# VHH binders against Elongator complex protein 6 (ELP6), part 11

Target 1, 266 residues: Elongator complex protein 6 (ELP6), of Homo sapiens (Human) (q0pne2)
Amino acid sequence: MFVELNNLLNTTPDRAEQGKLTLLCDAKTDGSFLVHHFLSFYLKANCKVCFVALIQSFSHYSIVGQKLGVSLTMARERGQLVFLEGLKSAVDVVFQAQKEPHPLQFLREANAGNLKPLFEFVREALKPVDSGEARWTYPVLLVDDLSVLLSLGMGAVAVLDFIHYCRATVCWELKGNMVVLVHDSGDAEDEENDILLNGLSHQSHLILRAEGLATGFCRDVHGQLRILWRRPSQPAVHRDQSFTYQYKIQDKSVSFFAKGMSPAVL

## First folded at step 5 (VHH)

Design p15 (from v3 with S31R Y104W V106T; framework vhh_6qgx_2)
Fold by ESMFold2-Fast, scan of step 5:
Structure p15 (fold): chain B 266 residues (1-266), chain A 124 residues (1-124)
Amino acid sequence: as target 1 above (266 residues)
Amino acid sequence: QVQLVESGGGLVQAGGSLRLSCAASGRTFSRYAMAWFRRAPGKEREFVAAISRSGGSTFYTDSVKGRFTISRDHAKNTVSLQMNSLRPEDTAVYYCAADTSGFWLTEPDEYDYWGQGTRVTVSA
């Protein structure tokens, strides 16, 4: 996890809030470092994690996790991490290699009903143990990324409905957390992307948006991070509080600067 | 970069209507979410209404909800605010603003481009 980001968010694994939905967004840059942050954060918080990885492999996350001080292999072996690998499973679902209901059935038939098996998978993965005594602190659902569902032909309304059911179960019933990544396409004609981002923003308690620089990527500054805290029960003008930082990503750390304060040469 | 010019302000009696227009220069108008903010005498700038890049989503502050309607016309590079059932409390200078992110629509600090404003006075 990036301690620098924890400092900006005023949180640690030992004192994280529960019942929260965090929206991760990126525009003209790669926001995946935010996903790696929350994955390692919740594993270090001793949470039960269900990770729905729709594009990248387990190996990809495992390599980054090692640099951030967590072993995804050990977490999976001890039952702390349940990993759903979308790309690897796509062949089995599309070509119907298995007759049993599959969590990724929506890859074959892009309609609202197809997300029910994925929801059922999440619910079962994060269900409390039969003994009634939890080994893990609380459940967490991470999704990297929801934009894949739009790319497969799912409507934004269907995706929002899926997130609503996940939130009702994970955040409200089980007092856990959700983290979802969505790409901002930047396309004015992409109404589904617009509807999805807007709908998730209204449901989110925390929004982190990674933005590409106007001048492009450089060695001293990689992008800008916007942090927005929302208070759902307040009028919009009073419930939002935002901050902006420039950032530089390194192998095991991330540095944040006030806008315009990155190192200058000469 | 985009330049914004507001028009349509004026004096109107309580219960009346006004339509504000914002004309945007530039070939990138469709890349921006658009909003209206207002500043009453002696007060800070406050959010009024916003419309997403596609026009598919609109947002209003509680005090104008049901009375004001925001719309956009990509072909004409304009954003309009139809104000009905005006109240003396609506008296303010109204500003048009453009946001490249399209995400933080209620936050003044998120808007990079602003018009000079158009004055609306509502008499009792």
Scores: ipSAE 0.006, ipTM 0.396, lowest interface PAE 9.4, mean pLDDT 79

Design p18 (from v3 with S31R G102N L105M; framework vhh_6qgx_2)
Fold by ESMFold2-Fast, scan of step 5:
Structure p18 (fold): chain B 266 residues (1-266), chain A 124 residues (1-124)
Amino acid sequence: as target 1 above (266 residues)
Amino acid sequence: QVQLVESGGGLVQAGGSLRLSCAASGRTFSRYAMAWFRRAPGKEREFVAAISRSGGSTFYTDSVKGRFTISRDHAKNTVSLQMNSLRPEDTAVYYCAADTSNFYMVEPDEYDYWGQGTRVTVSA
């Protein structure tokens, strides 16, 4: 996990808030370092993690995790991490190798709105089970990334319904957390991306947006991170708080430089 | 860069309707999310409605849901606020605002560009 990011978010693994949905977004840059941060953070917090990986392999996350001080292999073996590897499992779903519904059945579903099997997988992975041998602090769902579902023909409304059901189960019922990554396509005509981003931002307690630099990628500054905290129950004056930082990603750390911080009296 | 100019404000009786328009100069209008804010006498600026970059998503403050409709016209570079069933409590100066972000934002500090405002007075 990146201690520098934890400092910006005023959090640590042993005092993290529960019941929260965090939206990770990237625009004209690769925001995957935020996914690696939260994955390692929640594993270090002794959380039960369900990771829905729709683009990258287990090996990809495992290599980065080692650099951040976590073993995904050991976490999986001890039952702390449930990993759904989308691309590797796609062949089995397409050829219907199992008689029971697969979490990724939507890949072959004629009705592109049916994400129920994926939701059932998440629910089953994170439901409380008292085995005595391994007990976890709270459940966490991570999804990398929801934009893949749009690319596969799922409508934004169907994806938002899926997230709503996951939030009701993971955040409200089980008092856990959710972290989802969405790519901002930057295309004004991309209505589905637009609907998904705005729907998720409205539901989110924390939004982290990684943005590419206006002047291009630089070795000394890799992008900008916008951080937005939301409090749905409060008036707008008290609900939203935002900060902007420039960042530089390094092998095991991230450096942040304050730029465009909103002044209290402005 | 974009400049925003509001129009359509005026005096109207309770239960009446007004349509506010915000004209944006420049060809980058389609890259901005747009919002309407208002400030009543003696109060802070509050969020009213927002429309996403594509126009596919709209958001409203609870007090105007069902009465106000926000829309945008990319060909005319305008965003409009249709206000129906107006109440005396809707009396305020109305401002349009633009942001490069495609997120739902209710905080004024998140918007990069602002108009000068148009006054709406609703009589009892």
Scores: ipSAE 0.011, ipTM 0.438, lowest interface PAE 8.7, mean pLDDT 80

Design p20 (from v3 with S31R S101D G102A; framework vhh_6qgx_2)
Fold by ESMFold2-Fast, scan of step 5:
Structure p20 (fold): chain B 266 residues (1-266), chain A 124 residues (1-124)
Amino acid sequence: as target 1 above (266 residues)
Amino acid sequence: QVQLVESGGGLVQAGGSLRLSCAASGRTFSRYAMAWFRRAPGKEREFVAAISRSGGSTFYTDSVKGRFTISRDHAKNTVSLQMNSLRPEDTAVYYCAADTDAFYLVEPDEYDYWGQGTRVTVSA
């Protein structure tokens, strides 16, 4: 996990808030460092994690996790991490017979698929065990990334329904957290992307948006991070709080600067 | 606004089937999330099933999963609960509920509109 980001968010694994939906967004840059941050954060917080990885392989996250001090292999072996790997699972859905619907069955049914099997997978993975002793602090659902569902022909409304039901179960019923990544296409004609981002924004307690710089990538500044704190269930008179920082990513750390400030001063 | 009226309850033998219907009156029924809740004698109200505004997503409590099916008909402004393989523990008063902004579908307090209920009795 990135201690510097924890400092900006005023949180630690020992005192994290529960019942929260965090929206991660990136535009013209790679926001994956935010996913790696929250994955390692919640594993260090001793949470039960269901990770829906639709883009990258388990090995990709495992390698990055090692740099951040977390073994995903051990987390999976001890039952702390339930990992759904989209690329590997696609072969099982397309070519193998199954008795029960697969979580990624929508991959077989272009545009006509439904997300109920994926929701049922999440529910089962994070379902409380009636065994008398709780081993993990609270459940967490991470999704990297929801934009893949739009690319596969799922409507934004169907994706929002899926997230709404996941939030009702994970955040409200189970007092856990959700973190989802969405790419901002930057395309003014991409109506589904706009509907999804606006819908998720209204449901989210925290939004982290990583943006490419107007001048492009450089050695001292890699992008801009906008942090927005929200109160989705509060009256409209309650004001959202927003902060913007420039950032530089390194192998095991990230540095943040107020816009226009030098790194040496911050 | 919307008004909800349940029907279809009655007495049935264990292993039998019943179909409950909820008729909605009012504007924009298609914008409401719909749910069925039940209250058994001596118990609190519990969630049974929910269906999304579009009808594309459905959710069930574990004890009825695979036995009950929730569906909706936008043209008739109805939501239905098909109950198969009924058990004595399914005996309860069943209520339909609706709300445009329901956040937590399994929580009764999330719903603004409720029917009067229909009684289901399953004999051993």
Scores: ipSAE 0.000, ipTM 0.127, lowest interface PAE 16.9, mean pLDDT 77

Design p21 (from v3 with S101D G102S L105I; framework vhh_6qgx_2)
Fold by ESMFold2-Fast, scan of step 5:
Structure p21 (fold): chain B 266 residues (1-266), chain A 124 residues (1-124)
Amino acid sequence: as target 1 above (266 residues)
Amino acid sequence: QVQLVESGGGLVQAGGSLRLSCAASGRTFSSYAMAWFRRAPGKEREFVAAISRSGGSTFYTDSVKGRFTISRDHAKNTVSLQMNSLRPEDTAVYYCAADTDSFYIVEPDEYDYWGQGTRVTVSA
């Protein structure tokens, strides 16, 4: 996990809020470091994690997790992490006839639009075990990334319905958290991307948006992070709920600079 | 720069209808998400309705869902709010706002440009 990001969010694994949906968004840059942050954060918080990885492999997350101080292999073996590897599973779904429902059945059903099996997989993965001793602190659903579903021909409304059912189960019923990544295509003609982003923004308690810089990628600054907290109960005063920082990603850390505080000097 | 000018406000009886319009001037109007906010006497500004930059997504606060409809016309650089079944509690000054981001937010502090407002009074 990135301690610098935890500092900006005023959180730690032992005092994280529950019942929350966090939207991760990126525009003209790669926001995957935010996914790696939350995955390692919740594993360190002793949460039961269901990770729906729609494009990257288990190996990819495992390597980054090691650098951030978590073993995904051990977490999976002890039943803390349930990992759905979309890329590998897509090969199985496409090339095999199967009788039992598969979470990724929609990949085989060209434009069928039914995400119920994926929802049922999530619900089953995160439902409480019937035991007297609590094993995990709370459940977490991580999805990297929802834009893949749009690319596969799913409608934004179907994806939003899926997220609504997941939120009702994970956040409201089970008092857990959800984190989802969506790419902002930046394309005015991409109506489905627009519908999805707007719908998720309205449901989210925290929005983290990683943006490419106006000047492009630079050695000293890799992008801009915009943090937006939705109002809890009290009305917001001025801009107390929104902050923008420039950031630099390093091998095991991320540095943040208040906007305008570190101009390039030559 | 984008300049926003609201019109269409007035006095109406409960159960009546009004259409508010927001005319935008500027070269990049189609790049903005647009929203309507209102401020009742003695209260803070609150969200009413929003429309995405593409016009494909709309969002409404619960108290106006089914009664208000937001729309936009890129050719005319306008955003409209059709208000039906008006109630006395809808009495407020209504403001048009523009945001440069591609996804919508309900927080007033995040909008870049604002109009001066148009007054709507709904009589019992």
Scores: ipSAE 0.005, ipTM 0.276, lowest interface PAE 12.5, mean pLDDT 78

Design p22 (from v3 with S31R S101D G102N L105I; framework vhh_6qgx_2)
Fold by ESMFold2-Fast, scan of step 5:
Structure p22 (fold): chain B 266 residues (1-266), chain A 124 residues (1-124)
Amino acid sequence: as target 1 above (266 residues)
Amino acid sequence: QVQLVESGGGLVQAGGSLRLSCAASGRTFSRYAMAWFRRAPGKEREFVAAISRSGGSTFYTDSVKGRFTISRDHAKNTVSLQMNSLRPEDTAVYYCAADTDNFYIVEPDEYDYWGQGTRVTVSA
């Protein structure tokens, strides 16, 4: 996890808020460092994590996790991490004989609205263990990334329905957290992307948006991060706060600077 | 604004079946997620089942999974609850509810519109 980002969010693994949906967004840049941050954060918080990885392999996250001080292999072995690897699982769905629904069954049908098996997988992975001793602090669902579902032909409404059911179960019923990544296509004519982003924004308590620089990549600055806190149940006049920082990513750390300030002044 | 009217309740013996219907009036029915709740005497409303705006996603409370099926018909502006293998503990007044955001689907206070209810009595 990145301590610097935790400082900006005023949080630590032992005092994190529960019941929250966090939207991660990137535009003209790679926001994957935010996914790595939250994965390592919740593992360090002793949470039960269901990770739906639709684009990258387990080995990719495992290598980065080691640099951030967590072993994904050990977390999986002890039952703390349930990992759904989209690319490998797709082979099983397409080529194996079917008697049981698979979480990625929608890949065969390419049918908008058929995300119930994926929701059922999440619910089963995060359901409370009925043992006498509570092993994990609370459940967390991480999805990297929802834009892949749009690319596979799922409608934005079907994806939003899926997120609404996950939120009702994970955040409301189980008092856990959700973190989802969505890519902002930057295309004003991309109706599905706009519907998904607007729908998720209205449902989110925290939005972290990584943006590329207008002048392109620079050695000293990789992009800018906009942090938006929302309180959806309150009147708009009193609920939204936003802050913007420039950032530079390194192997084990990230540096943040107030917009327009040099590192020497901060 | 949408108005909801339930029907199909009645007396049935254990192991029997009933089909509840909820008729919605108003031009915006297709914009609402729909749910069924129930209230047994002396208890508060509890969630039973929900269906998304498109009808593609459904959600059930554990005690009715495999026995109840929720469905919707956009042409008739109706949501239905097919109840099979009924048990005495299913005895309650059943309510239809509609929500624009489909948010916190198990919490009654999150639903904007409610029907008056239809009574279901399951005899031993």
Scores: ipSAE 0.000, ipTM 0.140, lowest interface PAE 16.3, mean pLDDT 77

Design p23 (from v3 with S31R D99S T100P; framework vhh_6qgx_2)
Fold by ESMFold2-Fast, scan of step 5:
Structure p23 (fold): chain B 266 residues (1-266), chain A 124 residues (1-124)
Amino acid sequence: as target 1 above (266 residues)
Amino acid sequence: QVQLVESGGGLVQAGGSLRLSCAASGRTFSRYAMAWFRRAPGKEREFVAAISRSGGSTFYTDSVKGRFTISRDHAKNTVSLQMNSLRPEDTAVYYCAASPSGFYLVEPDEYDYWGQGTRVTVSA
């Protein structure tokens, strides 16, 4: 996990808020470091994690996790991490012709926008265990990334419905957290991307948006991070807070700077 | 960067209509979500309406739903607010705002660029 990001968010694994949906967004840059951050964060918080990885392999996340101080292999072996590997599961859907519904069966059905099997997989993965055998603090759902579903022909409304059902179960019923990544296409005519992003922002308690620099002015800065903290649902709610930082990603750390104050221009 | 200039305000009788326009200058207008806010004398700034980057999604505060329509024209770099069935309670200075995040959120602090405002007075 990146301690620097935790400092900006005023959180640690032992005092994280529950019931939260965090939207991760990237535009003209790779926001995957935010996914790696939250995956390692929640494993260190001793949470039960369901990770829906729609594009990258388990090995990809495992290698990065080791650099961030977590073993995904051990977490999976002890039942802390349930990993749905989209590429491997797609092979199973195509070749195994199973009778039971598969989480990714929408990949088989040319005209179906049905994400119910994926939702049912998530619910089953994060179900509460009998008292006396529970070892995990709370459940967490991570999805990397929802834009793959749009690319596969799912409508934004179907994806938003899926997220709403997940939020009702994971955040409201089970008092857990959700983290989802969406790519901002940057295309003003991409209506589905536009609908998905705005719909998710309305459901989110925290938005982290990573943006590529438009000017190319500073080569030592990798991008800009916008942090948008939404009000909690409580009566004594403070106003939303918005912060912007430039960042530079290293192998095991990330550095943040005030906008326009990067080392390359200072 | 973008700069915003509002126009179209004025005096109108209750039940009348006005069309506000917001002209954007500079680059990248098509990448911004746009909103209208208003401030009545002695009150805080209030959200009125928003339109997404593509123009495919709009959002309105309850008091103006069905009466106001927000639209945008990428070719002319404009955002418009068509106000119908105006009420004395709609009297305010109306502000155009742009969000570089691409989201249309209802909080003023989520908008980086603001116009100077245009005054709307609705007489009974």
Scores: ipSAE 0.156, ipTM 0.589, lowest interface PAE 5.5, mean pLDDT 80

Design p25 (from v3 with R27L T100R S101E; framework vhh_6qgx_2)
Fold by ESMFold2-Fast, scan of step 5:
Structure p25 (fold): chain B 266 residues (1-266), chain A 124 residues (1-124)
Amino acid sequence: as target 1 above (266 residues)
Amino acid sequence: QVQLVESGGGLVQAGGSLRLSCAASGLTFSSYAMAWFRRAPGKEREFVAAISRSGGSTFYTDSVKGRFTISRDHAKNTVSLQMNSLRPEDTAVYYCAADREGFYLVEPDEYDYWGQGTRVTVSA
């Protein structure tokens, strides 16, 4: 995990809040470092993690995780990490019949927008087990990334319904956390992307937006990170807070350069 | 230079209606989310309504839901606020605002450009 990001978020693995949805967003840059951060963070917090990886392989996350101080292989072996690898499994779902519903059954039913099997997979992965499985602190769902579902023709409403069901189960019922990544297409004509981002934004307690820099002089800065805290569970006297930082990503660390602070009044 | 020009404000009796319009120039209108904010006497700027870049999403503060409707016209570079069933507590100066990012629609500090405002007075 990136300790520098933890410092900005004023959190640590042993004092993280529960019941929360964190929205990760990127525009004109690769926000995957944020996904790697939260994956390693929750594994270090001794959480049970369900990771829905729709783009990259287990190997990709495993290599980065090792650099950030966690072994995904060991986490999977001990039952802490349940990993769904979307692209690798696509051929099995699309080109052959399954006896049982597959979590990625939506690939065959994309025209119908049916994400129920994926939701059922998440529920089963994170439900408590009877004997002594209380060794995990709380459940966490990570999704990298929801924009793939839009690309497959799901529609923003179907994706938001899926997130609503996951949030009801993971955050409200099980008192766990969710982290989802969405790409901002930057296209004003992309109505589905716009609906999805706005819908998730209003449900999220924390929003992290990674933005690519415009062409310019800063060769040692990789992008800007905007952090927005929402506190819907707090009294109305507490307002949303927005911060902007420039960042530079390294193999095992990230450096942040303060750009400013804008207290928001809703 | 970017300019947002509001119109349509005035004096109206409680229960009446007004339509506010905001004309944008000097920017690529379709790349901006648009919003209306208001400032009542003795209060800070308050969010009223917002519309996303595409027009596919609209957001309203609870006190105006069902009474106000925000819309946009990309061909005319305008955003409008239809205000129905007006109440004395709706009395304020109404401001048009544009945000290129289009992500944090309810936060005044996120908006790049602001109009000068148009006054709405609702009498009892």
Scores: ipSAE 0.005, ipTM 0.297, lowest interface PAE 12.4, mean pLDDT 80

Design p27 (from v3 with S31R V106T E107S; framework vhh_6qgx_2)
Fold by ESMFold2-Fast, scan of step 5:
Structure p27 (fold): chain B 266 residues (1-266), chain A 124 residues (1-124)
Amino acid sequence: as target 1 above (266 residues)
Amino acid sequence: QVQLVESGGGLVQAGGSLRLSCAASGRTFSRYAMAWFRRAPGKEREFVAAISRSGGSTFYTDSVKGRFTISRDHAKNTVSLQMNSLRPEDTAVYYCAADTSGFYLTSPDEYDYWGQGTRVTVSA
């Protein structure tokens, strides 16, 4: 996990809030470091994690996790991490005619909005253990990334319904957390992307948006991070707060700077 | 890059209607989420309504839900606020604002471009 990001969010694994949906977003840059952060954070918090990885392999996350001080292999072996590897499992859904639902059944008929088997997989993975062995603090669902569902032809409404069902189960019933990544296409004519982003934003307690720089990347600054806090109980003028930082990503750390500030130049 | 000009303000009796318009000039209007804020005398700026880049998503503060409707017209580069069933408490200067973050927010600090405002007075 990135200690620097935890400092900005005023959180630690020992005192993390529960019942929260965090939206991760990126625009003209790669926001994957945020996914790696939360995955390692919740594993260190001793949470039961269901990770739906629609693009990247287990190996990809495992390598980065090692640099951040977590073993995904050991977490999976001890039953702490349930990993759904989308691309590896695709052949079971597309080419093998199983009659019973598969979590990735939406690959067959994405246009029908049939994400129910994926939801059922999540529900079963995070289901409470029978009385006798309470090993984990709370459940967490991580999805990397929801934009894949739009690319497959799923409507934004169907994806939002899926997230609503997951939130009702994971956040409200089980008092756990959800973290989802969505790519901002940057296309003003992309109504489905627009509907999905704003629908998720409205439901989220925290939004972390990684943005590419207008001037491009350099050795000192890789992008900007906007941190948006949603506070439903606050007056309108204070309901949403945001903070903007420039960042530089390294193998096992990230540095943040106030916009227009470079400590190295001073 | 974007300049915003509000119009349509005026005096109206309680229970009446008024339509505010915000004209945007600049090449990137379609890239921004848009919002209306208001400021009553002696009060801070408060959120009223927002509309997403495509116009497919709208958000309202509780006190105006069901009474106000926000809309946008990309061909005319305008955002409109239709205000129905107006109350004396709606008396304020109304401001149009544009947000470059891709999300619409209720905090005024997040908006990059602002109009100069248009006055709305609702008599009892």
Scores: ipSAE 0.125, ipTM 0.550, lowest interface PAE 5.9, mean pLDDT 80

Design p3 (from v3 with S31R S101E L105I; framework vhh_6qgx_2)
Fold by ESMFold2-Fast, scan of step 5:
Structure p3 (fold): chain B 266 residues (1-266), chain A 124 residues (1-124)
Amino acid sequence: as target 1 above (266 residues)
Amino acid sequence: QVQLVESGGGLVQAGGSLRLSCAASGRTFSRYAMAWFRRAPGKEREFVAAISRSGGSTFYTDSVKGRFTISRDHAKNTVSLQMNSLRPEDTAVYYCAADTEGFYIVEPDEYDYWGQGTRVTVSA
């Protein structure tokens, strides 16, 4: 986990808020460091984590996790981490039609757009334990990334319905947290991407947006992070609070700077 | 890169209607989420409505839901705010704003481009 990011968000693994949906977004840059941050954060918080990884392999996350001080292999073995490896599983679902119902069965039924099996996988993975074996603080659902579902032909409405059911179960019923990553295509004609981003933004308590620099990449500044806090009970002008920082990513740390200031000036 | 010019303001009786228009100049209009803000006499700017880059999503402040409709026309590079069932409380200078980040935000200070404003007066 990145301590510097925790400082900006005023949180630690032992005092994190519950019942929250966090939207991670990236535009013209790779926002995956935010996913690695929250994965390692919730594992260190002793949470039960269901991780839906639609593009990258378990090995990819395991290597980065080790650099951030968590063992995904041990977390999986002790039952703390339930990992759905989407790309590997997609091959199985597509080529083995006679197999038992699978969370990614919607890939075989392109016309159905049905994410119910994926939702039921999440619900089963995070359901309360009857027996007093392992104890976890609260459940967390992580999805990297929802844009894959749009690319596979799922409509934004179907994806938003899936997220609504997950939020009702994980955040409201189980008092847990959700973190989802969406890529901003930057294409004004991409209506599905726009509907998905705006729908998730409206539902989210916290939005973290990583953006590529307009001037281009340099060794001292890698991108811009915008943090938006949602406060539904406040008047419109004061309901939401926003902050923008430039950032530089290292293997085990990240540095943040006020918008428009370089490291050399600070 | 983008210049915004509002039009359509004026004086109207309570219960009446007005249509505000915002004309954007520049080659990148389709890259901006657009919003309307207003500032009543003696008050700070407040969010009224926003429309996404594609026009597929719209957002409204609670006091105008069901009365105001925001829309955009990419061919004409315009954003419109249709205001129906106007109330004296809607009296304000209305501003068109563009957000280059593409996210909906209700904070005025986060918008990159602003119009000069158009005055709307609703008499009781």
Scores: ipSAE 0.000, ipTM 0.241, lowest interface PAE 13.8, mean pLDDT 78

